VH-VL binders against PRELI domain-containing protein 2 (PRELID2). Designs and how they scored, part 27

Target 1, 189 residues: PRELI domain-containing protein 2 (PRELID2), of Homo sapiens (Human) (q8n945)
Amino acid sequence: MGVSVDVHQVYKYPFEQVVASFLRKYPNPMDKNVISVKIMEEKRDESTGVIYRKRIAICQNVVPEILRKSLSTLVILCWKKVSILKVPNIQLEEESWLNPRERNMAIRSHCLTWTQYASMKEESVFRESMENPNWTEFIQRGRISITGVGFLNCVLETFASTFLRQGAQKGIRIMEMLLKEQCGAPLAE
Below, E stands for the ipSAE of ESMFold2; O stands for the ipSAE of OpenDDE; V2 stands for 0.75 times the mean of E and O plus 0.25 times the DockQ between their complexes.

## First folded at step 17 (VH-VL)

Design x1 (from j5 with heavy chain D58Y; framework fv_siltartoxatug; at its last look DockQ between E and O 0.13; V2 from the best seeds 0.00; counts 0 for: pae E 14.1 > 2, placed apart)
Fold by OpenDDE, look of step 17:
Structure x1 (fold): chain C 189 residues (1-189), chain A 121 residues (1-121), chain B 107 residues (1-107)
Amino acid sequence: as target 1 above (189 residues)
Amino acid sequence: QVQLQESGAGLVKPSETLSLTCGVAGGSFSGYYWSWIRQPPGKGLEWIGEIYKSGYTYYNPSLKSRVTISVDTSKSQFSLKLSSVTAADTAVYYCARGLTYYDFSDAFDIWGQGTLVTVSS
Amino acid sequence: DIQMTQSPSILSASVGDRVTITCRASQSISSWLAWYQQKPGKAPTLVIYKASSLESGVPSRFSGTESGTEFTLTISSLQPDDFATYYCQQYDSYPLTFGQGTKLEIK
């Protein structure tokens, strides 16, 4: 079984500024859970101008904390027996394809941790808004598939949905703060 | 090789409008921010503002009320207008290319040779 | 605005010397700091970007470091061609701002 979350956000900032903020998004003090981000690969296609980047992010595992806040005592006790909740950090891989000429960027992310129990994937796009060329649309589709934990699959899926949504919202908030800090007030309609 | 070249009148009367143009040759206009930077004689550098091919601009708040930057993509050039000039606006004016889309640099890697604009007393 | 304060304003040194110029930001700018070299009558040229990355074509005797809001440009062994005015510049936030400059002159 899997859970999907769709996110749509419009940043009232030009594409270039949004991309710049995105690339500088982590690590930063606004999200202490992101411990480090390392660029693993970067390529530029000279013919198309597309810039490919692969990054690995190490994040603090906050799943146990979140679960403790949302679950009954019995569920918490059961979760303590689940080994996956005991890892200190999780790793995420991100691939991005930036096209400066067409003013769009595609992003693909997936979790490298807990692959035996879950598959987490996200696909995102930044593009110029059709409503306003000085605005940027962000579209994200996240999916988590839980396997191998039997009767806990349903519980984990519920958690996964919340996690994805909250994560997305936090990401958006961070972006907005960064944009405001770096570029000032958003552009009016 | 990308080259930038400033052009315009080197002498402007007080209260008039300074007007400069920067021509970009040997490369793409897209994918970069294009800035104007000035330097009064014997002083430091001041960023005036930037523009993208879309026409999006950002100005230094200190000059915002007097500055207009425009772009003509068909000619691969961008321009600066500074209104109500005074002697304080006397400076060498540079156009420069700002790197974008890279998280390692928004620095200016290519500059024009600069053009002196003198505001007469 | 983010203020960039350079020190010293004037630095006298000899060929072969190791010299360091400092730039301090009024607030955190992460690593978004560039160094420029400017010779009299010429436009500035990019030397360092992202605090410590050497621009293509720049001699390896140039290097940059960062510590918090303090940044340094170091020339390990001064050459005659290195005497110029140096500027730091932050590109963390708008408006983009420069340091006041450091004139490196012959002792």
Scores: ipSAE 0.012, ipTM 0.586, lowest interface PAE 9.0, mean pLDDT 87
Fold by ESMFold2, look of step 17:
Structure x1 (fold): chain C 189 residues (1-189), chain A 121 residues (1-121), chain B 107 residues (1-107)
Amino acid sequence: as target 1 above (189 residues)
Amino acid sequence: QVQLQESGAGLVKPSETLSLTCGVAGGSFSGYYWSWIRQPPGKGLEWIGEIYKSGYTYYNPSLKSRVTISVDTSKSQFSLKLSSVTAADTAVYYCARGLTYYDFSDAFDIWGQGTLVTVSS
Amino acid sequence: DIQMTQSPSILSASVGDRVTITCRASQSISSWLAWYQQKPGKAPTLVIYKASSLESGVPSRFSGTESGTEFTLTISSLQPDDFATYYCQQYDSYPLTFGQGTKLEIK
């Protein structure tokens, strides 16, 4: 089994501006946990105009410090029992399909670290808002499934869902800040 | 064509603050990262840090405790302050524009002429 | 920090020669590598970006290649204007770092 976390945000900016800001999101001074991002593959389909990109992100692993400072006895037990959580860095693979003609962008991410114990996947879509064509919808679904820790799977999945939601909220804050500073105040209806 | 020009004092006393400004002419200030890079006489290049028009900065960890980069969008300028200087900070200082490809690239396609800053009593 | 190691430190060559300068990264940097040319008393100028792409206005005798963590700048037929110091620079990860330089001088 596993847990899912869903996020929905409307940015009151045109699709092109939101995508440009998203592509500038990392690395930046507000999210020091992202160490590096590199493009592994990029392809352009001239018939459709779709731009495919595969990236690898290397992130600082902050999980050991979060677990060590937890007030929960079960979370502390997980920290002491599962040494693999102490790896220094986490690798994430990101694939994206930017469709400028349809004004949408689909993104899939999954964790390359801890694959023998957990599956961590994320799907996101940016698209033109149905309410206002000068606005952009952002929809994100994160999924975490943990195996190989026995009865602690549920505890770790609950902790991970909180972590995934907090990460999504931080990402939204960074995006709003970048958009406001680059493009000025949000567009009104 | 975009052009960059460094300005500031060429002589700074030890323990004081080095201060430089880079003016950007002939193009858009928006959509790029702007960097400071230095070169001690007869030596190689060292990246100091960068700034975006919004004020976001990233600094070389070796200098982070002493460096401040700032931007004045209304004047199309960005600046460098390096505090507590020593003779080791004597160098030619360059400002540079980061070449952008999907805004994830920091190859420097436009450089200023450079200005020598000497730290001595 | 990613260390960029250039070789040779000094390269002597004649006009018309084919010359090669190498740069090795201490870890994978994918294709995020630039080459710069610097003449005495002048600022660096961008020659190659993304390991193999020529910057606008750079002569076609310049080329860049990569293999793993090793990157090569090649000048196919050296011209008088090409005698300078060359630097590689990685832009895969912060902090951005440069090689120590290769001085290309007249034999």
Scores: ipSAE 0.005, ipTM 0.463, lowest interface PAE 14.1, mean pLDDT 78
ESMFold2 (binder alone), look of step 17: mean pLDDT 91; pTM 0.943

Design x2 (from j5 with heavy chain D103G; framework fv_siltartoxatug; at its last look DockQ between E and O 0.03; V2 from the best seeds 0.00; counts 0 for: pae O 9.3 > 2, placed apart)
Fold by ESMFold2, look of step 17:
Structure x2 (fold): chain C 189 residues (1-189), chain A 121 residues (1-121), chain B 107 residues (1-107)
Amino acid sequence: as target 1 above (189 residues)
Amino acid sequence: QVQLQESGAGLVKPSETLSLTCGVAGGSFSGYYWSWIRQPPGKGLEWIGEIYKSGYTDYNPSLKSRVTISVDTSKSQFSLKLSSVTAADTAVYYCARGLTYYGFSDAFDIWGQGTLVTVSS
Amino acid sequence: DIQMTQSPSILSASVGDRVTITCRASQSISSWLAWYQQKPGKAPTLVIYKASSLESGVPSRFSGTESGTEFTLTISSLQPDDFATYYCQQYDSYPLTFGQGTKLEIK
């Protein structure tokens, strides 16, 4: 079974400023779910100028909270019976390719937790807007493929739909806050 | 420039395991998803599954119980094992590269030449 | 699973013709659609990705458009090299699925 969530946002700020804000995005008081982020690897390609970075993020496991807020009796019963979903933290692996010359950045993330039962991944691109070179287009796609068993599937489906939507909403709000703080009001043109 | 080449036995007996390797030459292994796709003779295409350099996989649910895809980054290779084969598994098997990270993955921009695997007694 | 339905199954045309091949998804796939060309005995080759983006090295006579769940591959002036079987493929959700193919034949 697959779940997909798309996000398309235009930040009315230049690429360099949006990227700088993205790199400072976590930890942030607005998203306490992201506990820590550590850089594991960084490489610079001298010929292209592309900067590769690999990071590991540790996030709070919000699955129990999401299940508590669910109106579905079946979902509530599933989470009570499965101890493997009650781990305290979730690990995410993030890779990024920043190209200052082309003014774009690509990001890929994989959830390293529960991989036996589900594949959870996200792909994102920041790039200069075709409409205005002082604006930045953000395109993001999250995809989940569920492999699990019976009761685990209902919990994973609930987590997938809620996590992707809520994470995207919070991420956009954090970015807009950081951009206003660092760069002032959005550029209108 | 970048080339993919399938290798492995072209004839497999029923109930045995089909085993193929895809060699990747002339380019980076990192930053791409790598897929196996098959095509029964005279028929359409079926996606089998994909793997990332970290070993992170996704499989077609129709084949999941019989499929293992693995990667050896030091050799720039990835492989397919399909267990318990029947005549229905007779097909041309392709390995393929997903788009670079700037193009969003799972459209396939580079394909191997394909290798026919026949399952017969 | 998302079913991809191509029309027509067989299309006959002459060199110089404008031809159109359609592909319909059983549900929304946004713009996550690719088109492939396959000649007999050869591997498929990517023509269009992201519904309308032309792959590098593909002639500009090829174009792709979308409207809702319908996707169209157009060849503006058919050349001899364009006679082949064409497949659409969605990559919005797992499992990845292909259309059944459209065979483009010389009239």
Scores: ipSAE 0.632, ipTM 0.834, lowest interface PAE 1.6, mean pLDDT 84
Fold by OpenDDE, look of step 17:
Parts: C-alpha cells; sequence; structure tokens
Structure x2 (fold): chain C 189 residues (1-189), chain A 121 residues (1-121), chain B 107 residues (1-107)
C-alpha cells in the first residue's frame, strides 16, 4: 500500500533563476523545520556539463504530539514499543542533476529515516515551460509506502500524504519568496 | 584556452548609443553566463548585465532603462548597447564569463582585455 | 542592492608581510563571494570564489575566510607580484555588486 502525491508548479521566472533559488533554498529562516543541509558530494561532468550534487537534510519531525501519543498508546497496547513517531528528526537524501546547457534539472529524494517501516521517494524536474520559455515548470512526484505496522498503515499513510503535500506546498512558497526577493517581480504573461 | 575579446567604437558622442561586441573563442558558449562590466577611469567595477545562450538577460537596475544585451550563438558572441550616453558612461568596458554552478552567475573566471569607451562631443 | 564595503581603501605593506583585506556585506550573502586582483591597465583576475575556494593557478599564499557578513582575503607572505588593487564581489543576489576596492601598494 502506498500514497502518491503529484505536484505541478509554474514559476514565472527563467530557468536559471529558479534553479539558483532552489540550490540556495536551504537552510533559510523561512523554514525552521530544516535544521541542517550538508553537501555530501558534488561533481561536474566535463563532457556534458551536468552538475551532480548529493545532499543530506536533517528535518524536524513534524508529527503532532497528540498524534504521536495516541498512536504510541495504541501500538503499545497491540504491539511492542514502536518509536517511529518519537524520533526527533528525519533525514532526507537528495540527488540533483543540473544541465545548464539543456536547461533542465532532475532531482531524486528519499527518506533515510523509518526505512524499516516506510519507503519515501520523490522525483522532480525543473525545465523551461512550453507555454513561455521565460517560465519554469516544476513537476514532482512523491510516493510513500508503509509496511509492517498492520492496522496502523492507513493512519500512517494519511499522515504521509499530508506530509508530502504540505512539504511540497511549503517548498513552493519558499521558492516564490526567494525568487521575488532575489529577482524581483515575476514575468508577466 | 577560452579567450574573450571586446570590439567596438572607442569614441561616442553624448546622447548616442554605445555599442560593443564580445567574441568568445576557444571554448563553448553554452553552460555559462556572459556579462558586461565597466570601470570608469580610476574608479571601481560596475556590473552592467548578463546574458545566457537562451537569451535570458538580467540588467543592473541603475542601467536597465538604457541597456540591451544580445547574443548570437552562431557566432559565439554577445553584444552591449547603452543608449543616451553621457560623460558618466566613459569607462573601460569588459566582457566576462560567469561560472554557473548554481544557475546564477557566480564568479567571473575569464575576462576580456577591456576596451575604453570615451563619451565626448 | 547589496553593498559591499572594503577596508582599508589603501594598504601599504612590504614584501614578506602578512596582509588582510576585509569586505563586509550589507546583508547575508552566504558564501557567494569572490575576490579579484587587478593590476594597472589590466583586467581583473579571479583569486577566490565561494569565499574560500582558491582559483586554479593562484598561489597558495592567498586564502579567503568568512564570518557572517564579513569576508577576508589574506596573503600570508606578500610577494612583489601581489601589489595590485583587490575587489570583492557578491553573487548572492542581483544586481551583482563589487566592493570599492583596496589598493595594495609598496610601503
Amino acid sequence: as target 1 above (189 residues)
Amino acid sequence: QVQLQESGAGLVKPSETLSLTCGVAGGSFSGYYWSWIRQPPGKGLEWIGEIYKSGYTDYNPSLKSRVTISVDTSKSQFSLKLSSVTAADTAVYYCARGLTYYGFSDAFDIWGQGTLVTVSS
Amino acid sequence: DIQMTQSPSILSASVGDRVTITCRASQSISSWLAWYQQKPGKAPTLVIYKASSLESGVPSRFSGTESGTEFTLTISSLQPDDFATYYCQQYDSYPLTFGQGTKLEIK
């Protein structure tokens, strides 16, 4: 069983500006849930010009306390102690492939936390908009599969879905703010 | 080795349009931002604007109303036009290549030798 | 616009000296700072990028550091070839802006 979330956004900014904002997005004061971001690897392919970057982000667990307590109680009554919801932070790994020559960027992200109970993956792409070459299209697909928790699967899936959606929306808002701050008003249609 | 070379008239009359071209040789035009930067005699550096192969441009707001940067990828060159010039526009004009690790112009690793443009009647 | 303020404007030093030039940004620019060297009648040359990364071919006596909005260029042992004007430049936000420059001259 899995939950999938699709996000589509058009930034009314050139590809170059959007990508720059994305790569500089974290950490920032606008998202306090992102505790730290570390670049683990960066390389450039000389033949293609593609820039590869691997980052690990540490994020605060945003599961509500009430939900954590209620689920924990239920789990304790039915199962051994499961600390899934009590973990203070989650870790996300992100890989990106930026192609300046072709004006596209691919991103893959996955959660390093809760891997024994869930698989969370995201795939994203930035590219110039077909509607307007001075705009940038962002497409993201997120999928979370919950396993091993029995009757709690549905609850966790709901949480996961909300998490993915809210995270995506927040990310978009942050991007728009950064773009506006750094690049000015968006391009008119 | 990548080389940049500015070309254009070194003398322009007030109210006329300054026009320069930068030729890029020895490397790819793609994958970098290309900027114009000027330096009045005895003064500091001022970024004028940049262009990407796509035609995307960004200009210094102080000059935006008078500046046009264009690109000809087939000739591996980009150009600068500055309209309504005054004595304040007298400067050495440089073209430069900007690194693009993060999608914006980063540092300028390659510069042209610069060309002096004097605005005088 | 982000203002870059360099200090000092003029620095007199001798060969062999350790010298430091400072650049302060009017707001946070993360690590998006470059240093350039310019000799009279010549175009600027890149020395440091990303606040502390040494450009290829630049002597190891050059180094860059950052602390908040303050950035420094250090030459550990000044050589005759190092006398020039130095500029910092931010590329965090548009428009790109330079410091006013520091002239490093012989004492």
Scores: ipSAE 0.009, ipTM 0.572, lowest interface PAE 9.3, mean pLDDT 86
ESMFold2 (binder alone), look of step 17: mean pLDDT 91; pTM 0.945

Design x3 (from j5 with heavy chain A107Y I110Y; framework fv_siltartoxatug; at its last look DockQ between E and O 0.04; V2 from the best seeds 0.00; counts 0 for: pae O 8.0 > 2, placed apart)
Fold by ESMFold2, look of step 17:
Structure x3 (fold): chain C 189 residues (1-189), chain A 121 residues (1-121), chain B 107 residues (1-107)
Amino acid sequence: as target 1 above (189 residues)
Amino acid sequence: QVQLQESGAGLVKPSETLSLTCGVAGGSFSGYYWSWIRQPPGKGLEWIGEIYKSGYTDYNPSLKSRVTISVDTSKSQFSLKLSSVTAADTAVYYCARGLTYYDFSDYFDYWGQGTLVTVSS
Amino acid sequence: DIQMTQSPSILSASVGDRVTITCRASQSISSWLAWYQQKPGKAPTLVIYKASSLESGVPSRFSGTESGTEFTLTISSLQPDDFATYYCQQYDSYPLTFGQGTKLEIK
């Protein structure tokens, strides 16, 4: 019933530049599904220098479009009967712990929409690459479990897996574009 | 120096609700997932579910219909309720921390001592 | 659900032996695997995370490796404190699942 997707990317840019680009990633012309991003909370731990931030992202709900493109009559029928999937927007909670002294950042996000029927979580770590201190390692994992839609759970988990993989690829392309625009060509060895 | 401690009744009658609370001391409650894990006597470990400080939960599907996990961040506590228990629910119940905020979640670096809950008439 | 199958169920060994315990996942879990040690009447303690990373304070005689869906915990020179039950646990996807355990006994 669970689906997971992994991403491992090395950005050939220093940690500080990668983090700055990540924090400006939304809203972005290439990802029009993100409507708004608002900072809800920020705290600094004076002893460690760790910066905690909590953000809420509001995204357009693309689930109905994906279900409509399915050829399966069972998936279409399920979509018509599950009214909560028709909400106009999806809320994502994002929390981050930026440690500038250790040059790492952990990010966690949850989908706040549909929690009765699905668990959608994403975790990311940015850290200085062991290969080159001017490069940044990015590791991300997404995990989805759909338990509240009945016999269509497997089909929806398959579509969600496709979403995670394609979303991760799109996120990497956006980051590379932002880094090139703001910082120039990737740093070499 | 994070310390977790389970508390609650050690004997529960069949069909009733098992209730446990885990107190967290000696560290930050924020930034971590908190899990309940059980172990029937002489047997292996079963993950029951987890909770985040916001109240966001995820449950083992095999138990989801009977499980509620809740959190009280002001007391640094989280709790387990398991309804309609039978003898099969007799186990040692552990609470555990499942994420460091500088790494990935759902391996368990700190565990409570465990508390045996027996389901018997 | 991802099934984690450990072998052997019981392993008898002597102090000084090199021992290996294996855990096989029913599907790919990347490197999202942890190993725990549990002594009778005690809670499990973390030994290895992310398949091969040694937890702080764990002796260097413990190591973990992975190959495909098979994961191995190795103790290079068994000490008296190492006789315990060992569990693997995947954390790639929900629900989180454990292996059934391997009891490491004194011969």
Scores: ipSAE 0.523, ipTM 0.816, lowest interface PAE 2.5, mean pLDDT 84
Fold by OpenDDE, look of step 17:
Structure x3 (fold): chain C 189 residues (1-189), chain A 121 residues (1-121), chain B 107 residues (1-107)
Amino acid sequence: as target 1 above (189 residues)
Amino acid sequence: QVQLQESGAGLVKPSETLSLTCGVAGGSFSGYYWSWIRQPPGKGLEWIGEIYKSGYTDYNPSLKSRVTISVDTSKSQFSLKLSSVTAADTAVYYCARGLTYYDFSDYFDYWGQGTLVTVSS
Amino acid sequence: DIQMTQSPSILSASVGDRVTITCRASQSISSWLAWYQQKPGKAPTLVIYKASSLESGVPSRFSGTESGTEFTLTISSLQPDDFATYYCQQYDSYPLTFGQGTKLEIK
């Protein structure tokens, strides 16, 4: 059982500017949910020029308090299942492959929290738009699979779907604002 | 080769505003973040803030309330204003090029020669 | 803010000596550390970036290493031109911060 969300966005800015803004996206006052981002690893392939980067993001757990309370009142749920929903923060790992020569970047993200009960993964790509080489296309697919929670799987999947969609939209809005601030008005056709 | 040059008054009275300009020559103004860094006599270095060609700025929180950095892309210049100065603001002020484009972080590969600004009555 | 602590504050050495300057970060900064050399009355010049990458034009006797939150700048054989003040700088997080400096002087 899993939920998948697809996102497509075109930024009317050159690839380099979009990538720069993306890398500076967090943390910022526009999204208090992202507490910190730390680069854990970076490698450069000399032959291809591809830059690999691994980052860990710490985010606040935004599972509604009402949901936490409702689950905690359920006698059927074990303490362990309830406790994991009450963690203050979640951790996300992001791997990116930036190819400046080809002007594209691939990103894979997954949640390191709640791995016993859920898997959350995102795959994204930044690339030049086919419509305009001075624009950047962003494509993202997020998937969350909930397992081991029984009758709550459906409820949590629904929540997860909403979370992914809202998160993606928020991210896009933040990007647009950052691009505006750092790069000025979008490029016209 | 990229060259940076600071200019402005070297003497400022207390409570007044320090004003400096950095001229950039020999390279592209676009694609980099430009910073101001200061060094009190006999002391270490303090990052003041940075600016991009768009006017986007980021300041050191310790100075944010008093600092304004601006840019004139037509002249390949950027400027620093520091208000309400005290003797503690006496320092050599450097402008520098932040070597960042698609990276989050900045280090500085080109510096101006620096200009001494003394705060005195 | 990330604090950068250098040691020693003053280092006396002779020409030909192997010298090491240490910089410790208050938290993890990965490899996002630069080293600068500053001579009296002059602006700092970049020596090392990304903890161990030598800036173009800098002599090969300079090298940088990292271990956790500790970073070192090493000069394998000190030359007369190397006597100066050295600063580390982290660029992992804003605000950008420098170490307090290490003055390398002639013994």
Scores: ipSAE 0.017, ipTM 0.599, lowest interface PAE 8.0, mean pLDDT 87
ESMFold2 (binder alone), look of step 17: mean pLDDT 92; pTM 0.950

Design x4 (from j5 with light chain S30R; framework fv_siltartoxatug; at its last look DockQ between E and O 0.63; V2 from the best seeds 0.60)
Fold by ESMFold2, look of step 18:
Structure x4 (fold): chain C 189 residues (1-189), chain A 121 residues (1-121), chain B 107 residues (1-107)
Amino acid sequence: as target 1 above (189 residues)
Amino acid sequence: QVQLQESGAGLVKPSETLSLTCGVAGGSFSGYYWSWIRQPPGKGLEWIGEIYKSGYTDYNPSLKSRVTISVDTSKSQFSLKLSSVTAADTAVYYCARGLTYYDFSDAFDIWGQGTLVTVSS
Amino acid sequence: DIQMTQSPSILSASVGDRVTITCRASQSIRSWLAWYQQKPGKAPTLVIYKASSLESGVPSRFSGTESGTEFTLTISSLQPDDFATYYCQQYDSYPLTFGQGTKLEIK
């Protein structure tokens, strides 16, 4: 039982600008669900120039609100009976590898919350576009493995699919806004 | 270069626990997902599960109730325990490295040599 | 689970032949497919990842293509070292799954 979401976006801005905007993305007024981001580790590989960072993000758990607004009695009843879904915040672990020399950046994220019911990871890559060296390609994969526990699977599958897709869409919108505000109009193709 | 080496008992009695360890040498343990994959003699491959250095795991649902994968980053090792084994668990067990962080994980670019584990009384 | 069905199960060919091995996914896996080569008594080795990307050190006579849920591994001019069993593997969704294998034999 797996859920998978792919995102492919081309930002019409140079790699350095896209990365700078990405590093400032959270906490962000446009995404109030991200409460805090703390850097836990940072180091540079002198042989390659790769900069590694590990961060912990704390996000508001919006699952209770989504379930509360549901018109389905079954979904509401599932939420009221399962206390594990009511944790106040979601913890995400993020690692990044920025390679200024090769002009690429890789990111890996894991959800540390709800591991009893699901294994969730997200992988992203920013790299120079093959179409135009002044543009940046963004590729992201979110994958979730749902552990079967009766009707809880339906709640987790619905939330996971929505969470991954809406999170990716919101992330793209935030990036476009930051790039336009900080770097001006997109470069022409 | 980077080398993976499986170790553990090659013979396990039915209903007992199969235990294997994979040692990683000649390269970084960080930045990779690590998997166990098995192959019954003369048959195809089955993914058992994966682990990341943080302790993140994911398991094949067909085996999840019986499998535990663990990691010891200080020793550059990860391990497999498969409980309640039967003859159907007889297979060559491989440890494998997922692709580097720039290529998206869960294709496997480096494999251990494999170790046959036979389940019989 | 996503089933990966390979065809043929056994392929007989001669050195110099162009051969094609096919793998079909039971649902869309986009481009998240890998091909492995396995010789008797040895571990699999990665040939192709992301449907068409050639692994480092793999000869250029190997190539991978995709069309919908059909994936092909092509060897443009078969060499003696290429006789082996080939497996496809999807890594779009968990659990990760392999095809049943295609044994490539000398004619």
Scores: ipSAE 0.702, ipTM 0.848, lowest interface PAE 1.2, mean pLDDT 85
Fold by OpenDDE, look of step 17:
Structure x4 (fold): chain C 189 residues (1-189), chain A 121 residues (1-121), chain B 107 residues (1-107)
Amino acid sequence: as target 1 above (189 residues)
Amino acid sequence: QVQLQESGAGLVKPSETLSLTCGVAGGSFSGYYWSWIRQPPGKGLEWIGEIYKSGYTDYNPSLKSRVTISVDTSKSQFSLKLSSVTAADTAVYYCARGLTYYDFSDAFDIWGQGTLVTVSS
Amino acid sequence: DIQMTQSPSILSASVGDRVTITCRASQSIRSWLAWYQQKPGKAPTLVIYKASSLESGVPSRFSGTESGTEFTLTISSLQPDDFATYYCQQYDSYPLTFGQGTKLEIK
């Protein structure tokens, strides 16, 4: 069973400012779950001007301890599956393609952890708003598929759904804060 | 122009493992999710699973226990293994590319020509 | 899994006709729907994505619409080249699923 969450946000800031805030978004005190972020690769395509960046993020496992404990007591026979949920950290891979010429940026990320039981990926795009060229439109789609845990799939799916939504909202709040701090009040209509 | 080409044995015995490879030519392997899709003769389409260059995979739950998709980025190839095959696994197998990341799409804009795999004794 | 139900299974029409194929999702798929055309012995080709976006190179006589969980593929004026089997596909949630297909044949 899969869960999909779509997010649409308009930042009333120019594209360049929004991108700058995104690139320095993590780590920050507002999201302590992000332990570390490492740039693995960065290159620029000379023909297109696109800047590619690959990062690995280490994040704290946010599965509630109570769920982890309860799951371990419910199905002893599924110890291997439950044990995977008890990992302290998860890894996320993120790729971004920034096109300064076209003033857009695409982001793709997926979880490298729990791949046996869950698939999680997100796709995002920043681009100029059609409503106002001085605003930036943010569109994100997150998808999680939970498999192989049997009757716990539904519980994990619910958790995953909440996680995606809350994560998206948290991300937006962080962006808003960074933009306000760096650029001041948002641009009026 | 990007082209996909399936290759592998067209005949597999029951209980054996179906093995196919998809070669990607004429374009970037990076930046796309690559899928396997099958179609039994005279029937509809079934999504098998997908893979990314990083090795990230997602499988159809109906086939997950028997399916393994792998990638070889150095060769711009990805492969399908389906174990314990039966006659029900007889189908034309397609490899396909998802749309660009700008569209958030798992729709498939490029397909291989397909290869028939028959499960028979 | 999200079930995609197409109707009709078979559609007979003539060149020049306006035809509509319908696909209904068992739950909301929020515009994440694609339409494919498949001719005998050939791989499917993408016609519409995101419910209403026309794939590059596809004739403008093809169009897609959505209303709730109902999606339609319309061909405004059938051409000989349009007779084929059409499939809808949702990519809102995993696993990705297809409709059972609609065979568009010559009357």
Scores: ipSAE 0.520, ipTM 0.847, lowest interface PAE 1.4, mean pLDDT 90
ESMFold2, look of step 17: ipSAE 0.664; ipTM 0.840
ESMFold2 (binder alone), look of step 17: mean pLDDT 91; pTM 0.942
ESMFold2 (binder alone), look of step 18: mean pLDDT 91; pTM 0.945
OpenDDE, look of step 18: ipSAE 0.488; ipTM 0.834

